# Designs tried in a protein design chat: miniprotein binders against q6w4x9r395to579. Part 242

Target 1, 185 residues: q6w4x9r395to579
Amino acid sequence: GHCSLEGGSFVTTFDARPYRFHGTCTYILLQSPQLPEDGALMAVYDKSGVSHSETSLVAVVYLSRQDKIVISQDEVVTNNGEAKWLPYKTRNITVFRQTSTHLQMATSFGLELVVQLRPIFQAYVTVGPQFRGQTRGLCGNFNGDTTDDFTTSMGIAEGTASLFVDSWRAGNCPAALERETDPCS
Below, E stands for the ipSAE of ESMFold2; O stands for the ipSAE of OpenDDE; V2 stands for 0.75 times the mean of E and O plus 0.25 times the DockQ between their complexes.

## First folded at step 21 (miniprotein)

Design xm4 (at its last look DockQ between E and O 0.94; V2 from the best seeds 0.81)
Fold by OpenDDE base, look of step 21:
Structure xm4 (fold): chain B 185 residues (1-185), chain A 89 residues (1-89)
Amino acid sequence: as target 1 above (185 residues)
Amino acid sequence: DTLREEAERLYDEARKLMEEARRAFEAGNFEEAFRLAEEAGRLILEAIERAEEAIKEGDEDPWTYLILRYAEWFAEIVEEFIERVKEEL
């Protein structure tokens, strides 16, 4: 399964459903029992301009009971708040520079993350087949059905991205917007 | 303990109980499986409540939210398991 966060506010789910939202919060991208230690992949969005519709991805976070790995747009990688030199390796996670503009997080449990740093901060999530039907969050449920990708954390299928996205927030933040705006935001 | 810590503890305990419930079910002890699952269900709902309360009181740690989401998911799992057990009673 491949999930992408592109263009500042665009998401394509594991089931290849595209959608757009504007939010300034941390959101759960991927929750799954296949992730060890109750792990999850999260995305941090912030304002990129003066308007509420100008939002962009600014960091990706892998969070578990053991680790809090943050990859930020300024190429800083931290674990549990401490800056780490690349390549950085934990028990089952490795973060390294893939190219001059790309960082990669590789894992032993079937999760891969590629982060494009420039010109736009973007993220690409890949999960193995063992994750089929066992994922939740903004990346969807990876079950081959796009119609139920907008299922909230409470198991309710939503018709709009805004309510769906808000259900996966991991912080106190305002409601997400679903406006069509500048593709650069 | 903080509300988050309580939520986490309750979540962990619920998971342990469900593991026991699953073992009981596999052993054909459906009554015990049911009892354990019901208890797990109670605890997981309490975990959810504690996490929600933490958030309401201003806990903004993403981990608290994550625990809440896992607890919510686990609650569904418990409910589904209970229904399966009932079919065997």
Scores: ipSAE 0.823, ipTM 0.918, lowest interface PAE 0.5, mean pLDDT 94
Fold by ESMFold2, look of step 21:
Structure xm4 (fold): chain B 185 residues (1-185), chain A 89 residues (1-89)
Amino acid sequence: as target 1 above (185 residues)
Amino acid sequence: DTLREEAERLYDEARKLMEEARRAFEAGNFEEAFRLAEEAGRLILEAIERAEEAIKEGDEDPWTYLILRYAEWFAEIVEEFIERVKEEL
């Protein structure tokens, strides 16, 4: 199964359902019992302009009980906060530079992540067949049915992307409240 | 223990009980499977409460949110198992 995070905050799920959202938070892309040690793949989005409706992907994170691997748009790879030289290997994960513009995270548990660093920071997630019907998050549930890919963290299928995406937040991301100040006072 | 640590412990305990419940079910001990699954369900609901309270108290660690999402999913699994066991009782 293939899930993509492309410029303009576009997402295509494992079941090929496209959607777009606008948010500045860390979101759970993929959780699954097939990932060891309660692992998950997460996406970090931030403002890409002056408007709240202009957001883009700035990092992808693999988080488990043992690892917090961050691949960020500044081309730095860290694990548990420490910068790593590539290729970087753990017991079951290898991160390496595939091309001058792409990094790859390969795993022994059926997850593959390819990150395009330039010209636009984008991510492509591939999971093996053992994940079928066994996923949740922004990449959907991988059950072959696009009508329930917007299943929230509470197991409710929603008709709108915004409710679905908001349920997968992994951080405190309240709406920014800006008061316009009078510059003459 | 921090609220996050309590949530993790309760989640882990619920998983252990559910493993025992599945083994009891496979052995045909349906009343024991039911009892164990109900207790797992109670523990997972407490795990959810602890994680939600941690977030309310200012825990911004993505790990806390991930444990909460896994606990919520596990609660659904436990409910489905309980219904399956009831068919045998």
Scores: ipSAE 0.715, ipTM 0.859, lowest interface PAE 0.9, mean pLDDT 87
ESMFold2 (binder alone), look of step 21: mean pLDDT 88; pTM 0.874

Design xm5 (at its last look DockQ between E and O 0.90; V2 from the best seeds 0.81)
Fold by OpenDDE base, look of step 21:
Structure xm5 (fold): chain B 185 residues (1-185), chain A 89 residues (1-89)
Amino acid sequence: as target 1 above (185 residues)
Amino acid sequence: DTLREEAERLYDEARKLMEEARRAFEAGNFEEAFRLAEEAGRLIKEAIERAYEAIKEGDEDPWTYLILRYAEWFAEIVEEFIERVKEEL
């Protein structure tokens, strides 16, 4: 399964459903029992301009009971708040520079993350087949059905991206907006 | 303990109970499986409440939210398991 965060506010789910939103919060991209230690992949969005509608991805976070790995747009990688030199390796996670503009997080449990740093901060999430039907969050449920990708944490199917996205927020933040245009894309 | 810590503890306990419930079910002890699953269900609901309360009181740690979401998911799993057990009673 492949999930992408592109153009500042665009998301394509594992089931290849595209949508967009404007939000300034941390959101759960991927939650799954296949991730060890109750792990999850999260996305941090912030303002990219003066308008509240100008939002963009600024960091990706892998969070578990053991790790809090942050890859930010300024190329700083931290774990549990401490800056780390690349390549950085934990028990089952490795973060390294893939290219001059791309960082990669590789794992032993079937999660891969590629982060494009420039010109636009973007993220690409890949999960193995063992994750099929066992994912939740902004990347969807990876079950081959695009119609139920907007399912909330409570198991409710939402009709709009904004409500869906808000259900997966991981912080106190304002409601996400669904717009057709993104000034930061 | 903080509300988050309580939520986490309850979540962990619920998971342990469900593991026991699953073992009981596999052993054909459906009554015990049911009892354990019901208890797990109670605890997980309480975990959800505690996590939600933490957030409501200003806990903005993403981990608290994550625990809430996992607890919510686990609650569904518990409910589905209980329904399967009922079919065997």
Scores: ipSAE 0.811, ipTM 0.910, lowest interface PAE 0.6, mean pLDDT 94
Fold by ESMFold2, look of step 21:
Structure xm5 (fold): chain B 185 residues (1-185), chain A 89 residues (1-89)
Amino acid sequence: as target 1 above (185 residues)
Amino acid sequence: DTLREEAERLYDEARKLMEEARRAFEAGNFEEAFRLAEEAGRLIKEAIERAYEAIKEGDEDPWTYLILRYAEWFAEIVEEFIERVKEEL
């Protein structure tokens, strides 16, 4: 399954449902029992333009009981707050420079993350078939049906991306803004 | 212990009880499986409460949110298991 985080806060889920949101927070991108040590991918979004309705991806985080690997747009990789030179390897995770513009996090548990550093910071998530029906977060449920991909952390299918995205916040931050407008502007 | 640490401990204990419940179920000990799963459900509800309280008290650590979301998901799993065990009772 493939999930992408592109451009101006565009997401395409594992079930190929595209959406856009405008938020400045850390969000749970992917959680699954298939990830060891209660692991998850998280996406960090921040203001990126002249208005609050323009937000973009600034970092991707893999968080588990063992690791907090941060890949940020400044091209620095940290684990548990400590900067690491690439290639960086743990027992089940390797982070390396795939190309001059792309980093890859490869794992032994069926998760692959590719981060495009330039010209625009973007992320591409791939999970193996063992993840089918066992994912939650911004990348959706991976159940083969786009109609319930906006299922919140409370298990409620929503009709709008902003309510769905807000339910996956992993920090104290403002509610996601409208796709087209900034109510504070 | 912080509220986050309490939530983690309760979640871990609930997970251990569910492993015991699954083993009991596979062995045909359905009454034991039911009682273990109900206790796991009680502990996971407490874990969820601790994590929400931590956030309410100002915990900004993404880990706290992740534990909460896993605990909530695990609670659903426990509830489904309990219903499955009831079919065998």
Scores: ipSAE 0.737, ipTM 0.868, lowest interface PAE 0.9, mean pLDDT 87
ESMFold2 (binder alone), look of step 21: mean pLDDT 88; pTM 0.872

Design xm6 (at its last look DockQ between E and O 0.98; V2 from the best seeds 0.83)
Fold by ESMFold2, look of step 21:
Structure xm6 (fold): chain B 185 residues (1-185), chain A 89 residues (1-89)
Amino acid sequence: as target 1 above (185 residues)
Amino acid sequence: DTLREEAERLYDEARKLMEEARRAFEAGNFEEAFRLAEEAGRLIKEAIRRAEEAIKEGDEDPWTYLILRYAMWFAEIVEEFIERVKEEL
């Protein structure tokens, strides 16, 4: 299964459902019983410039009881707040520089993350078949049916992205916006 | 304990009870499985309440939100299991 975070504000779910949003927050991208130690992948969005309503992806976080691995647009990788030199290994996670523009996080539990650092900070999530029907978050539920990919944290399928995205906030932050014109003046 | 720590502890205890409930179910002890799952359900609902209270009181830690979302999902799993056990009673 493949989930992508592209163009600063676009998401495509594991079941290939695309959507766009703008919000300044940390969101739960993927949670699953298949991730050890109550792990989750999270996406961090922040304002992309002088435009008040536009946001873009600025970091991806893997959080569990053991690890808080942050891969940020400044190309710094940390675990539990401490900067790490690449390649970085734990027992079940390896983070390494794939190319001058791409970092990769490989795991022993079927999760793979590729982060494009330049020209635009983007993320590509791959999960193995054991995750089928066992995911929740912004990447959807991976059940082969796009009609319920917008399942909220309350377990309710929504038809539009806004309530779905807001239900996956991992912080006290403003409601997300789907699309606005730039009020530059 | 903070409200977040209480929620985490209750979630962990509920998971332990469900492991035992599943073992009882597999052994054919359906009355025991039901009682253990009902207790797990009560604990997980309390875990949810504590995490929600923490957030309302200003807890900004992403971990608190993650525990809440896992607890909410687990509550659904517990309810499904309870309905499955009732079919055997």
Scores: ipSAE 0.719, ipTM 0.865, lowest interface PAE 1.0, mean pLDDT 88
Fold by OpenDDE base, look of step 21:
Structure xm6 (fold): chain B 185 residues (1-185), chain A 89 residues (1-89)
Amino acid sequence: as target 1 above (185 residues)
Amino acid sequence: DTLREEAERLYDEARKLMEEARRAFEAGNFEEAFRLAEEAGRLIKEAIRRAEEAIKEGDEDPWTYLILRYAMWFAEIVEEFIERVKEEL
């Protein structure tokens, strides 16, 4: 399964459903029992301009009971708040520079993350087949059905991305907006 | 303990109970499986309440939100298991 966060506000789920939102919060991208220690992949969005529609991805976070690995747009990688030199390796996670513009997080448990740093901060999530039907969050449920990708954390299928996205927030933030605006925002 | 810590504790305890429930079920001890699962259900619901309360009171740690989500997911698992056990009673 492949999930992408592109263009500042675009998401394509594991089931290949595309959608757009504008939010300035931390959101759960991927929650799964297949992730050890109650792990999850999260995305941090912030304002990139003065308009509410000007939002962008600024960091990706892998959070578990043991680790809080943050990959920021400024190429800083931290774990539990401490800056780490690359390549950085934990028990089952390795973060390293893939190219001059890309960082990669590789894991032993079937999660791969590629982060494009420039010119736009973007993220690409890959999960193994063992994750099929075992995922929740903004990347969807990876069950081959796009119609139920907008299932909220409460198990309710939403028709719009806004309520769906809000249900997966991991912080106190304003409601996400669903607007078809400039793809660069 | 903080509300988050309480939620985590309850969540962990619920998980332990469910493991016991599953073992009981596999052993054909359906009554015990049911009892344990019901208890797990109560605990996990309380965990959810604690996490929600933490958030309401201003806990903005992403981990608190995450534990809430896992607790909610686990609650579904517990409920499904209970229904399966009932079929064997």
Scores: ipSAE 0.846, ipTM 0.923, lowest interface PAE 0.5, mean pLDDT 94
ESMFold2 (binder alone), look of step 21: mean pLDDT 88; pTM 0.884

Design xm7 (at its last look DockQ between E and O 0.70; V2 from the best seeds 0.78)
Fold by OpenDDE base, look of step 21:
Structure xm7 (fold): chain B 185 residues (1-185), chain A 89 residues (1-89)
Amino acid sequence: as target 1 above (185 residues)
Amino acid sequence: DTLREEAERLYDEARKLMEEARRAFEAGNFEEAFRLAEEAGRLIKEAIRRAFEAIKEGDEDPWTYLILRYAQWFAEIVEEFIERVKEEL
């Protein structure tokens, strides 16, 4: 499965469904039980201009119980807040420079990430076949059906991207369209 | 413990219970599987509540959100398992 974050605000899911959104928050791109230690891949968006529609990807984050690896647009790579020299290797993750403009995060568990640094900060996520039907987040559910890609974190299929995207926020979003639903409701 | 830490603990405990429930189910002990799964369900719902409350109170750590999401997903798994167990009772 291939998921892409391009052009500042465009996403193509694992099932090849394209959409766009404007948000300035951290969002879960990929959640899966196939990721060790309750891991997830996240995307950080920020304002790139004066209008609310001028947003762009500024960082990609792999977060788990053991790691918090941040690849930012300024080419700084950190783990748990500490800057790391490339190539950087953990137990099952390696971050290295692929080209003068691309960084790559390779893993032993079937996740690959390529980050284009210039001219536009973009990200490309690849997951192995073992992830089929076992993913959630902005990259969709990787089940071959594009019609259910906009399933929210609460399991509700949305017709538009806005509520879908907002449901996968992983931080305080100033312009959140939908608040967290009370689990007791 | 913080609300997040409580949520994590409850989530982890729920997972352990579900593992026991699955073993019981495989052994044909459906009553025990049901009991354990129901308890896991209770704990995971509480984990969700704790994580939600943490966020509501201003916890902005992405990890807290991630725990919430995994707990929510796990709750679905528990519910589905309970339904399967009921078919064997």
Scores: ipSAE 0.844, ipTM 0.918, lowest interface PAE 0.5, mean pLDDT 94
Fold by ESMFold2, look of step 21:
Structure xm7 (fold): chain B 185 residues (1-185), chain A 89 residues (1-89)
Amino acid sequence: as target 1 above (185 residues)
Amino acid sequence: DTLREEAERLYDEARKLMEEARRAFEAGNFEEAFRLAEEAGRLIKEAIRRAFEAIKEGDEDPWTYLILRYAQWFAEIVEEFIERVKEEL
């Protein structure tokens, strides 16, 4: 399954449902029992322009009981607050420079993250088939049905992206705004 | 212990109880499976309350939110299991 976080705060879920939002918070992208140590991917968004409604991705975080790996737009990679030289390897996770503009986090548990650093900071999440029907967060539930991809943190399927995104905040932040214009344009 | 640490311990204990409940269910011990799952449900609801209280008292650590979200998801799983066990009783 593939989930993308692209410019303009656009998200495409594991079930290929596109949406956008604007918010200045940390959000849970993906949680799953398939991730060891109660792990999750999180996305950090911040203001990107002079308009208060424009936001963009500024960091991606892998957080578990054991690790807190941060890949930020300033190209610094940390684990538990300590800067790391690339390639960086733990027992289960390898972070390395894939190309001059892309970093990759590969794992032994079926999660892959590719981060585009330039020209704009974007992220691409890939999960193996064992994750099917086993995910929650901004990337959706990966069950092959787009109608329930907006499942909130309370387990309720919502019809609007804004309610869904707000439920996945990992911080005390203002409510996210949903773009009304067609997300594919 | 902080409220976050309390929520984490309750979540961990609830998961262990559910493991026991599942084993009891597979062994045909449906009364025991029900008792264990009900206790797990009580603990996970308390974990959720502790995590919400931590956030209301100013805990802004993303870990606290992650534990809360896992606890909320687990609560759904426990409730579904309890209904499944009731079908056998």
Scores: ipSAE 0.758, ipTM 0.879, lowest interface PAE 0.8, mean pLDDT 87
ESMFold2 (binder alone), look of step 21: mean pLDDT 88; pTM 0.876

Design xm8 (at its last look DockQ between E and O 0.94; V2 from the best seeds 0.82)
Fold by ESMFold2, look of step 21:
Structure xm8 (fold): chain B 185 residues (1-185), chain A 89 residues (1-89)
Amino acid sequence: as target 1 above (185 residues)
Amino acid sequence: DTLEEEAQRLYDEARKLMEEARRAFEAGNFEEAFRLAEEAGRLIKEAIRRAEEAIKEGDEDPWTYLILRYAEWFAEIVEEFIERVKEEL
């Protein structure tokens, strides 16, 4: 299964449902029982211009009981707040420079993350077949049905991306209703 | 303990009880499976309340949000398991 985070705050889910949102928060991108130690991928978005409607991906975080690996747009990789030289290896995770413009996080548990650093900070998530029907977050539920990919953190399928994305916030951020008064949200 | 730490402890305990409930169910001990799953459900609801209160009081840690989301998902699993056990009783 493939999920992408591309410029302009575009997301394509594991079930190939595209959407766009505007927000400045940390969001849960992927959670699953298949990730060890209550792990999750998270995406950090921030303003990419003067207005709120110009937001972009600035970091991807793998968070578990053991690790907080941050891959940021400034090309620095940290784990638990400490900068790491690449290649960086834990027992089940390896982060390495794939090319001059791409970093890769490979894991033993079926998750792969490729981060494009330049020209635009983007992320590509690949999960193995064991994840089918066992994911939640901005990448959707990976059940082969695009109509319920907007399932909120409360398990409710929504018809709009805004309510869905808002439910996956992982930080104290402006409410979705404030964003709905702005253009392109 | 902070509210987040309490939520995590309760979540962990609820998961342990559900593992015991699943084992009891597989052994055909449906009364014990039901009792254990009901207690797991009680603990997970308390974990959710503690995490929600932490967030309401200004906790900005993504970990607190992640534990809440896993606890909410787990609560659904517990509810489904309880319904399945009731069918065997």
Scores: ipSAE 0.722, ipTM 0.868, lowest interface PAE 0.9, mean pLDDT 87
Fold by OpenDDE base, look of step 21:
Structure xm8 (fold): chain B 185 residues (1-185), chain A 89 residues (1-89)
Amino acid sequence: as target 1 above (185 residues)
Amino acid sequence: DTLEEEAQRLYDEARKLMEEARRAFEAGNFEEAFRLAEEAGRLIKEAIRRAEEAIKEGDEDPWTYLILRYAEWFAEIVEEFIERVKEEL
C-alpha cells in the first residue's frame, strides 16, 4: 500500500483515494496493530501563509512506546527530543539520507517512509501486504475499497474529508477545512 | 498518576485480560472467556474516558491521543469477541 502527502494539503490513501484538507495540527496517518509497541505514523501541519487555506506539511512523526522520531522540514531528525545524526538506527528503525533532497525511514516491520525535503516537503508511506485491512488514519484502511476510507476513529463513515481528518487529530487544534485552494498551498 | 498514565495502565490491563479471555475461549471455557472479556470491556471503556478527560483538561501530548485511538479500536475488538463468545454460551 502506498499513501502520499503532497502539495502541502493533498493526501492519497492506501486505496488510492485522493483528497485534500487544510489543518494546522498533528494527525495520525497510520495506526495499525502491525506496528510494534502501539506505534503510529503522524503528520504535522502548520500555516504556510496568512490565510487559513495556506497550510503545509512541516514534519512527519513516528511515535511508539519506544520512540518518537521526528523528521522536520529543516532536515532535523530527532528521537525523543534529541537531535540525531544520519544515518540513525534504532532497534527496528533506520533513518538515512536517500538523496540530496530525500530522507528515508526504513523499518524491520514493513513500514517505509520517504520524505522529500525540497522544493516541497512531502511524504510517501509504504506498507507491506500484512497491513491490508489493518490500518486506520488519514491513509485509510487499506482494504481495496475507497468508499470507506473516510472512516473515523469511532468507526463512523464520513462523507467529507474535514470531519474524517478531525477524528484523527493528535492535538488540540481547530477544525480542518475542506476548501479548494492553490495546489501550491 | 496522570490521567494519561491511568489510561495507559487500564489499556494495558484490558489487553492482558483479553489475552486470557482468548485462551479461555480456545480451551472451551466460554463462561470464563465471557467474564474476562466483559471485564476487559469495562477497563477499556474506562481507559477511553481517562484519555478523553486528559484531552479535555488540556493534555496535548500526541501519545495521549494515540492511546485513545488504540483504546477505541480495542474496544471494538472486545465487543466483537464478546458477541462471538455469546454464540457459544
Scores: ipSAE 0.836, ipTM 0.922, lowest interface PAE 0.5, mean pLDDT 94
ESMFold2 (binder alone), look of step 21: mean pLDDT 86; pTM 0.857

Design xm9 (at its last look DockQ between E and O 0.96; V2 from the best seeds 0.83)
Fold by OpenDDE base, look of step 21:
Structure xm9 (fold): chain B 185 residues (1-185), chain A 89 residues (1-89)
Amino acid sequence: as target 1 above (185 residues)
Amino acid sequence: DTLREEAERLYDEARKLMEEARRAFEAGNFEEAFRLAEEAGRLIKEAIRRAEEAIKEGDEDPWTYLILRYAEWFAEIVEYFIERVKEEL
């Protein structure tokens, strides 16, 4: 399964459903029992301009009971708040520079993350087949059905991205907005 | 303990109970499986309440939210398991 966060506000789920939202919060991208230690991949969005539609991805976070790995747009990688030199390796996670503009997080448990740093901060999430039907969050449920990708944390299928996205917030933040705007905004 | 820590403990305890419930079920002890699952259900609901309360009181740690989401998912699993056990009673 492949999930992408592009253009600052565009998401394509594992089931290849595209949608857009504008929010300034941390959101759960991927929750799964296949992730060890109750792990999850999260995305941090922030305001990039003066308008509500000017939001962008500023960091990706892998969070578990043992790790809090943050990859930020300024190329700083931290774990539990401490800056780490690349390549950085934990028990089952490795973060390294893939190219001059790309960082990669590789894992032993079937999760791969590629982060494009420039010109736009973007993220690409890949999960193995063992994750099929066992994912939740903004990346969807990876079950081959696009119609139920907007399922909330409470198991309710939403018709709009905004309510869906809000259900997966991991912080106190304002409501997300669903807009058909420039994919680069 | 903080509300988050309480939520975590309750969540962990609920998971342990469900593991026992599953073992009981596999052993054909459906009554015990049901009892354990019901207890797990109560605990996980309490975990959810604690996490929600933490958030309401201003806990903004993403981990608190994540625990809440896992607890919510686990609650569904418990409910499904309970229904399955009832079919065997």
Scores: ipSAE 0.829, ipTM 0.919, lowest interface PAE 0.5, mean pLDDT 94
Fold by ESMFold2, look of step 21:
Structure xm9 (fold): chain B 185 residues (1-185), chain A 89 residues (1-89)
Amino acid sequence: as target 1 above (185 residues)
Amino acid sequence: DTLREEAERLYDEARKLMEEARRAFEAGNFEEAFRLAEEAGRLIKEAIRRAEEAIKEGDEDPWTYLILRYAEWFAEIVEYFIERVKEEL
């Protein structure tokens, strides 16, 4: 399954459902019992461009009981707050520079993350088949049905991206917008 | 303990009880599976409450939110399991 976070705050879920939101927060992209040690991928969004409401991806975080790996647009990779030389390897995770513009995090548990650093900070998440029907978060539930991909943290399918995205906040932050409001305001 | 630490401890305890409940179910010990799952359900509801209160009191740590989301998902799993066990009682 493939989930992408692309410029303009566009997301495409594991079930290929596209949506857009604007928010300044950390969000849970993917949680699953298939991730060891209560792990999750998280996405950090912040203000971008000339519009007050426009936001973009600025970091991706893998968080578990053992690790807090941050890959940010400043191209620094940290684990638990300490900068790491690449290639960086734990028991089950390897982070390396794939090209001058791309980093990759490979794992032994079926998760792969590719981060495009330039020209625009973007992220591409791939999960193995064991994740089918066992994911939640901004990347959706990976069950082959796009009608319930906007399932909130409470298990309720929503019709709007903003309510869905807000339910996956991992911080005390303002409500997300489904679309850019007036760029001149 | 902080509210976040209490929520995490309760979540971990509930998970251990459900592991025991699952093993009891596999062994055909349905009364034991039911008792263990009911207890896990009580603990997970308290874990959710503690995590929600931590956030309301200003805890901004992403870990607190992640534990809450896993606890909420786990609560759904426990409820489903309890209904499965009841079918065998």
Scores: ipSAE 0.730, ipTM 0.872, lowest interface PAE 0.9, mean pLDDT 88
ESMFold2 (binder alone), look of step 21: mean pLDDT 88; pTM 0.875

